# VHH binders against Bifunctional D-cysteine desulfhydrase/1-aminocyclopropane-1-carboxylate deaminase, mitochondrial (DCD), part 37

Target 1, 364 residues: Bifunctional D-cysteine desulfhydrase/1-aminocyclopropane-1-carboxylate deaminase, mitochondrial (DCD), of Arabidopsis thaliana (Mouse-ear cress) (f4hyf3)
Amino acid sequence: SPPSWASHLRPLPSHTFSLAHLPTPIHRWNLPGLPNGTELWIKRDDFTGMELSGNKVRKLEFLMAEAVDQHADTVITIGGIQSNHCRATATASNYLNLNSHLILRTSKLLADEDPGLVGNLLVERLVGANVHLISKEEYSSIGSEALTNALKEKLEKEGKKPYVIPVGGSNSLGTWGYIEAAREIEEQLNYRPDDLKFDDIVVACGSGGTIAGISLGSWLGALKAKVHAFSVCDDPDYFYDFVQGLLDGLHAGVNSRDIVNIHNAKGKGYAMNTSEELEFVKKVASSTGVILDPVYSGKAAYGLINEITKDPKCWEGRKILFIHTGGLLGLYDKVDQMASLMGNWSRMDVSESVPRKDGVGKMF
Key: E = the ipSAE of ESMFold2; O = the ipSAE of OpenDDE; V2 = 0.75 times the mean of E and O plus 0.25 times the DockQ between their complexes.

## First folded at step 16 (VHH; framework vhh_7b2m_4)

Design U2 (from T3 with S30D T106K; at its last look DockQ between E and O 0.60; V2 from the best seeds 0.62)
Fold by ESMFold2, look of step 16:
Structure U2 (fold): chain B 364 residues (1-364), chain A 124 residues (1-124)
Amino acid sequence: as target 1 above (364 residues)
Amino acid sequence: EVQLVESGGGLVQAGGSLRLSCAASGFTFDTWAMGWYRQAPGKQRVVVASITSGGDTKYSDSVKGRFTISRDNAKNTVYLQMNSLKPEDTAVYYCAAGIPLTNYLKGEVKYRYWGQGTQVTVSS
């Protein structure tokens, strides 16, 4: 059953699966240099699983249930070569005894080559996903809907029953994953012995479904937190329009610009990092132990800190919940760029590491 | 191909016992939930008992204390021990398996895979 504050939305999901490890922890996140009285808290949606980890599994609980209810035997989805969504979909498909087909965009030079086993690709290929490479140019000129429809038609001619999941799982049904996350946060706060209440929620925006769901849930439910989305691709105006489409598909009757503030955090573009962004990810890891991915949560957190630094009075006294959307496997795609930031290593010198212990003339 | 094959049904007098078995193949038995359902003549199929991959069990009120569901992951087999049988227990018993698909509004659970059933008849 939906949360009571969302029961008027249409259509309601018909079914769901339990795939994610929930609830995920909420704890203080002790970043240095915050304004007076400002508290930063983190919700660990990176802990929703191991190979199923990240915000995407919450969406897949509804999308995969629809696929199975419609008697699909195959799932088709699409994304970048290091898409966390495609990896989560491949894993969930295997768990549910469904075949998966992934359309992965990469550079023109690499589209005719073995894509390798870096990061998310290792998991996808281990679970036996069918990988279809396209160039970024083909993706841009043809479009994700036409590409997935073409593969759907091919598989139907082979006697398969495919179900198509859009980029990032971001359709109106997929938003229910983060509508339910808003209920989960409400319940976690209700079980606390204190009266903790967040003024702000901060989250990365990659494809729009996560921010639509959490923003709507905060607006309709008890959280009433101001949601800040940090776009890691495209631009904020595009995402206001995209989110509006998702809200309209739920018959929510709200304007996206009233329920979410979208900030530009793309830097050099999707999945590309400045040295400053990578230095920030390293600094957060060394000072807090929290590992941000450089593509989503890292850009969002970097964007948040820049906004706080630009206008600290706006953030004084605020309690901020940052949603960590996962993406750890994507770090492996950045190892060459990060090499100069890493600490030293040494070959252990065992001759000097075992000093005399028992007196003159003894080594051990 | 996923297969569920029930056995152990038959005719028994009231107060007696039967042990049903369901042999599973073609899927990952250890990670899936399993259940027993029954369908009496002229009635709808209803749940009798279920067991999660972790071993948690649930029973319908009509069989609590009399029936026991168990699983042997090494043999890919689920059992239903039926004691103190009553004529009302007469039905075709079906084995079901999968990751439970939950109806979002009603909370009802259904399974993707089913056996062909085994007849249990309890005479007075």
Scores: ipSAE 0.632, ipTM 0.836, lowest interface PAE 1.0, mean pLDDT 91
Fold by OpenDDE, look of step 16:
Structure U2 (fold): chain B 364 residues (1-364), chain A 124 residues (1-124)
Amino acid sequence: as target 1 above (364 residues)
Amino acid sequence: EVQLVESGGGLVQAGGSLRLSCAASGFTFDTWAMGWYRQAPGKQRVVVASITSGGDTKYSDSVKGRFTISRDNAKNTVYLQMNSLKPEDTAVYYCAAGIPLTNYLKGEVKYRYWGQGTQVTVSS
């Protein structure tokens, strides 16, 4: 059943799948440079699965349920060439014995070429997703909805029953994924003996569904944390409007500008990184062991640190929950740029003086 | 199309044994969890045993130690070995496959794919 504080929302989901490994853990995250008394914690939504890893599967638990309930045999979705949502959708489709079609946006020069097997593409192609490449220009001129609808019509003519999932799974139904995430966080806090309460929640924003859900959940529920979203594409105003649409679709009666603070963390652009951003990701990895994807959580964390640095007094004594939204596979697309940041390696020098054993030994 | 076909049911005396089989088709069998359920007259369908794609098994308390679920991926078949049968085990037994769909409001679970069921009758 829905959380008690969300039971007034309409429409309510009819069904859901259990696809993600939940609950995801919350633990302390010791980032360097935090003000005195400031605590940073991290919600590991990158642990929702392996091939399903990240924030998208929470949405898919509801979206896929609707698809199946409507007797769909095929799923269509759309995103960037390294879309975590598309990867998760493709995998989830196979879990449910559904065919998947992915419209992936890439550069004009690459739209007619084999997209390769880097990062999310490897998983998508391994699971047998049907990949449809489009150029960024085509995507911009035609629009996401028109593209998915065109494919839907085509597949219907072929006798298929397609269900369309929007970019990032970000619609009113998908918003329930992170409404539930808010409940999950509440429950996790309730079981703690230390009465931990968060002042702030920080999360990356790519399509708006995640921030809509978590901010609404925080607002309506017991968390009552200020949600800070860092947009990694478009601009904050776009997402305020988009999120408002999702909220209105749920008849939430809440203003997006009241429940979430959206910061611009786009930088050079979607899925584009500065040297400083990549250096930051490397530093975080080396200092904490937490691997941030450079497209979403990396930019959000970088943005957070920048905000803290600008006004450390504002953040003193606050407890912050950062939501890791996954995206590890996206790092593989950045290996060329990150190569210079990697540590040294060497060939181990084993002289003849080092004793050797004959036979078969343990390798690992 | 996903198909599940149960066999092996019948009449047996208390203390006896039966082996149920479920032949599966229409999906990648070795990647799916499989389960056995039963429904007694006037009662709800309940889980008896389940087996993951990795071979991990779970049993209801009522059948633990008596029933064994197994799978043969080469034959796309799941089995339920039922030993020490009791009259209380009388039911229609169903094979199920796939990830269960949960009613969000009521919490009820339904499976997408079920066999037609096979009758097991245990006489006293």
Scores: ipSAE 0.612, ipTM 0.855, lowest interface PAE 0.5, mean pLDDT 94
ESMFold2 (binder alone), look of step 16: mean pLDDT 80; pTM 0.803

Design U3 (from T3 with L105K R112Y; at its last look DockQ between E and O 0.62; V2 from the best seeds 0.00; counts 0 for: SAP .685 > .668)
Fold by ESMFold2, look of step 16:
Structure U3 (fold): chain B 364 residues (1-364), chain A 124 residues (1-124)
Amino acid sequence: as target 1 above (364 residues)
Amino acid sequence: EVQLVESGGGLVQAGGSLRLSCAASGFTFSTWAMGWYRQAPGKQRVVVASITSGGDTKYSDSVKGRFTISRDNAKNTVYLQMNSLKPEDTAVYYCAAGIPLTNYKTGEVKYYYWGQGTQVTVSS
């Protein structure tokens, strides 16, 4: 059943799966550099399940249920070469006995080559997803809808029953994943003995569905926290319009600009990192043990710290919940760029070791 | 190809017992949930019992305490032991398999792989 405060939204999802490991923990997060009296807390949506992954699995609980209810035998989705959404879709498809087809955009130079096995690609190829490469130029000129529709028509001619999932799982149905996350947070706070209430919720914005769901849930429900979305790709104005489309698809009757504040955190652009962003990811890892992916949660947290640094009075004394949306496998695509930041290693000194006396093979 | 084949149906007097079997093939049996459904004449197909891959069971109110679902992963078989049968239990019984879908509004679960069914008739 939907939360009572969301039961008027239309259409309601028809079905859902239970794929994620929920609830995910909420705990304090002691980043350095916060103003006096400011509390940062983290919701560990990176723990929803590594193979079903982060914020993506919450959306997939609804999207995959619709696919199966429609008797699909195949799922099509699309994204960047290191898309966590595409990898999550591939693993969820196998878990549900569905074939998956992934349209992955990469550089024109690499689109005709073996894409390798780095990060998300390793998992996708391990589970046997059907990988289709395109160039970034083809993606921008043709568009994700036309590309997925072309593959859908090809598969239908082959006798398949494909279901298309948009970039990031971010359609109105997918937003229910984070409407439910808002209910989950409400329940976690109600269970606590200490009347904890968040002034702000902070989350990365990649494709828009997560921020639409969490902001609507906060607005309609009991949380009433100000939602700050940190865009890691397109500009904030684009996402206000995109989120509005998702809200309209739910017949929510609210204006996106009233329920979310979208900040620009893209830096050099989607999936590209400045040295400062990577240094921040390293600093957070070494000081807190929390591993932020460099593409989404890392940019969002870096963006939050920058906003706090620019106007500390605005943030003084506030209780902030940062939603860690996962994305760990994308870190492996940044190894070369991060090499100078990594910790040391040494060869173990075994000169003090006493070799076994008996037998030549035992003396090694 | 997923195949589910029911057996063990038939005619039984009220108060009697039957044991239904469902032989499964074409998937990794131990990882999927299994269920029994029934469809009485002129009625919709409804859940009777379900069992998760981990062995957790659930029963409809009309059969709780009288029916027992079990699974034998070594034989790829699900059973429904039906005791204290009533004429109202008369139906075609279907074996179902998969990861269950939950109806978001009602909470009812359903499966998308089905057997052909086996008739159970309980005479008064």
Scores: ipSAE 0.528, ipTM 0.817, lowest interface PAE 1.0, mean pLDDT 90
Fold by OpenDDE, look of step 16:
Structure U3 (fold): chain B 364 residues (1-364), chain A 124 residues (1-124)
Amino acid sequence: as target 1 above (364 residues)
Amino acid sequence: EVQLVESGGGLVQAGGSLRLSCAASGFTFSTWAMGWYRQAPGKQRVVVASITSGGDTKYSDSVKGRFTISRDNAKNTVYLQMNSLKPEDTAVYYCAAGIPLTNYKTGEVKYYYWGQGTQVTVSS
């Protein structure tokens, strides 16, 4: 059943699948550069699965349920060439014996070429997703909805029953994913003996569904934390409007500008990184062991640190929950740019004086 | 098209044994969880046993120690060995496949792929 504080929202989802490994853990995150008394914690939504890893599967638990309920045999979705959502959708589709079609946006130059097997593409192609490449220009001129609808019509003519999932799974139904995430966080806090309460929740924003859900959940539920979203594409005003649409679709009766603060963390652009951002990701990995993807959580964390640095007093003594939204596989697309940051390796020097065991055959 | 075909049901005396089989087709059997359900007259369908793609099994309390669920991936078949049968075990037994769907409002869980069922009757 829905959370008690969300039971008034309409429409309510009819069904759900248990696809994600939940609950994801919350633990202390000792990120360098925090003010005195400030505590940073991290919600590991990158642990929702391996192939399903990240924030998108929470949405898919509802969206795929609707697809199946409608007797769909095929799923269509859309995103960037390294879309975590598309990867998760493709995998989830196979879990449910559904065919998947992915419209992936890439450069004009690459739109007619084999997309390769880097990062999310490896998983998508391994599971047998049908990949349809489009150029950024085509995507911009035509629009995501028109593109998915065109493919839907085509597949219908072929006798298929396609279900369309919007970019990032970000619609009113998908918003329930992180409404539930808010409940999950509440429950996790309730079981703690230390009465931990968060002042702030921080999360990356790519399509708006995640921030819509978590901010609404925080607002309506017991968390009552201020939600800070860091947009990694477009601009904050776009997402305020988009999130408002999702909220209105649920008849939530709240203003997006009241329940979430959206910061611009786009930098050079979507899925583009500065050297400083990549250095930051490397530093975080080396200092904390937490691997941030450079597209979403990396930019959000970088943005957070920048905000803290600008006004440390404002953040003193606050408890912050950072939501890791996954995206590790996307990091493989950045290996060339990060190569210079990876430090040194060496050939182990083993002289003849080092004892050898012959005939043991043990490799490990 | 997904198909689940049960077999092995019938009439048996109390204390007897039956082995149910479910032949599956239309999906990658080895990657799917499978389950057995039963529905007695006038009662709701209830889970009897389940087995994950990895081979982990779960049983209802009423059949623990008596029933064994197993699978043969090479034959795309799931089995239910039923020993020490009781009159209370009389029901239509259904094979189920896939990830269970949960009704978000009521919490009711149901697989979306089912066999037609096989009758098991245990006489006293």
Scores: ipSAE 0.489, ipTM 0.830, lowest interface PAE 0.7, mean pLDDT 93
ESMFold2 (binder alone), look of step 16: mean pLDDT 83; pTM 0.827

Design U4 (from T3 with L101F; at its last look DockQ between E and O 0.62; V2 from the best seeds 0.00; counts 0 for: SAP .688 > .668)
Fold by OpenDDE, look of step 16:
Structure U4 (fold): chain B 364 residues (1-364), chain A 124 residues (1-124)
Amino acid sequence: as target 1 above (364 residues)
Amino acid sequence: EVQLVESGGGLVQAGGSLRLSCAASGFTFSTWAMGWYRQAPGKQRVVVASITSGGDTKYSDSVKGRFTISRDNAKNTVYLQMNSLKPEDTAVYYCAAGIPFTNYLTGEVKYRYWGQGTQVTVSS
């Protein structure tokens, strides 16, 4: 059943699948540069699965349930060439014995070429997703909804029963994923003996569904944390409006500008990184062992540190929960840019004086 | 096409044992949860046992300690070992498969795919 504090929302989901490995853990995150008394914690939504890893599967638990309830045999979704949502959707489809079609946005020059097997593409193609490439220009001129509908109509003519999932799974139904995440966090805090309470929740914003859900959940439920979203594309005003649409779709009666603070963390643009951002990701990895996706969580964390640095007094003594939204596979698309940041390697020097044993030892 | 084929049912005396098998095909077996249901005459179908893709098992109270659900992913088969059978266990037993599909309002879990069922009769 829905959380008690969300039971008034409409419509309520009819069904849900258990796809993600939940609950995801919360632990202390010792990020360098924090003010005195400030605690940073991290919600590891990158642990929701391997192929399903990240924040998107929480939405898919509801969206896929609707698909199945409607007797769909095929799923259509859309995103960037390295979309974590598309990867998760493709995998979830196979878990449920559904076909998947992915419309992936890429550059004009690459739209007619084999997209390759880097990062999320490897998983998508391994699981047998049908990949449809579209140029950024075509995507902008036509729109995501029209593109998915066109494919839907085509597949219907072929006798298929397609279910369309919007970009990032970000609709009113998908919002329930992170409404539930808010409940999960509440429950995890309730079982703690130290009465931990978060002042702030920080999360990346790519399509708006995650921030809509977590901010609404925090607002309505017991968390009552200020939600800070760092937008990695478009601009904050766009997402305030988008999130408002999702909230209105749930008849939440809440203003997006009251429940979430959206910061611009786009930088150079979606899926584009500065050297400073990548250096930061490397530093975080080396210092904490936490691997941040450079497109989403990396930019959000970088943005957070910048905000803290700008006004340390505002963050002093606060407890912050950072939501890691996954995206590890996206790093493979950045290897060329990050190569210069990697540590040194060497050939192990083994002299003849080092004893050798014939036929002894494990190879691997 | 997803297929579930049950076998191993039959007539047995009270106190006896049966082992049901369900051969599955048409899906990635290792990623799905499996379950056994039963339906007695004039009664509703009820869950008997379930096993997740990870191997976690659940049993109804009426069969706890007597029934054991297991799976062999290499053979795409789920089993129900039924010991100490009682006349009350008489029913058609159904194999079920899929990712658990939960009614969000009631919490009821359903599976998408079902076998044809196998008759188990326990005589007094």
Scores: ipSAE 0.616, ipTM 0.897, lowest interface PAE 0.4, mean pLDDT 93
Fold by ESMFold2, look of step 16:
Structure U4 (fold): chain B 364 residues (1-364), chain A 124 residues (1-124)
Amino acid sequence: as target 1 above (364 residues)
Amino acid sequence: EVQLVESGGGLVQAGGSLRLSCAASGFTFSTWAMGWYRQAPGKQRVVVASITSGGDTKYSDSVKGRFTISRDNAKNTVYLQMNSLKPEDTAVYYCAAGIPFTNYLTGEVKYRYWGQGTQVTVSS
């Protein structure tokens, strides 16, 4: 059943799956250089699973349940060539005995060629998802809704029952994934022996569903934290309007600009990184052991640190919860650009050796 | 194509026994949960028993101690042994399989795949 503070939202989800490993940990995150009294904490939604990992599986728990309840045999979704959402959808589809069709945008040069096996695409091709390439130009001119609808109609003519999942799983139903995450955070805080309470929640924004859900849950529930979303594509005004559409689809009666503050963190653009962004990802990894993805959480964390650096007084004494939305596989797409940042290696110095004689020390 | 085929239903006297079978094909039987449901005339379909892929079982209160669910992975078959049958057990019994999902409001567990059902009638 919904949290009591969300029971008035309409429509309510009909069904849910239990696909994610929940609850995910909340722990202190000791980044260097924070202002006096400022506490940074991290919620590890990158640990919701392995191949299903990230924020997307929370949304898929509702979306896939609707698909199955409607007797779908096929799911269609769309995203960039390294979309974490498309990978999570392909994996979940196979687990649930559904066929998946992924519309993946890439450069015009590469759209007619074998897309390779890098990162998220490796997992998608391993599980046997149907991959359909389009160019970025075709995506821009036609649009995600028209592209997915065209594929839906084609599959229906073939006698299939497709269910369309929008980019990032970000429709009003998918928003329930992070409404429930807000309840999870409330419960985690209530269980603690201290009285920890967050002033701010920080999260990356790629398609809008995650920020809509966590912002609405914080606003309606007990958290009451200011939500800061760091957009990694498009612009903040676009996302205020998009989130408003999601809230209206829930009949929430709330203005998006009242419940979330959206910051621009896209840098060179979606899925493109400056050297400074990648250096930051390396610095966080080496100093804290937390691996940020370069496309979402890395840009969001970099954006947060830049805001703190610009105006430290605004952030003094605050307790901040950063939501790590996963996306580790995206690092594989950045290997060449990051090569000079990586740690050293050496040949092991073996000054004396004794030949192996028996099974002791065998790996097999 | 996933198929579930029930058998073993029929007419039986109160106090008697029946064993229902559900033959499954078209999926990896060992990785899915299975369940038995029943629907009495004019009533909603309700759970009777379930068994996880790991063999853990659950029963409704009305059948505990009288019914036993089991699975044979080698034969792709799930069974419901029904003992001490009562007239209240009269219903169409359905086999269900899949990764379970739940009704968000009620908590009722649902499965994607269902058999056609087999009639069980318990007379005095």
Scores: ipSAE 0.679, ipTM 0.852, lowest interface PAE 0.8, mean pLDDT 91
ESMFold2 (binder alone), look of step 16: mean pLDDT 81; pTM 0.815

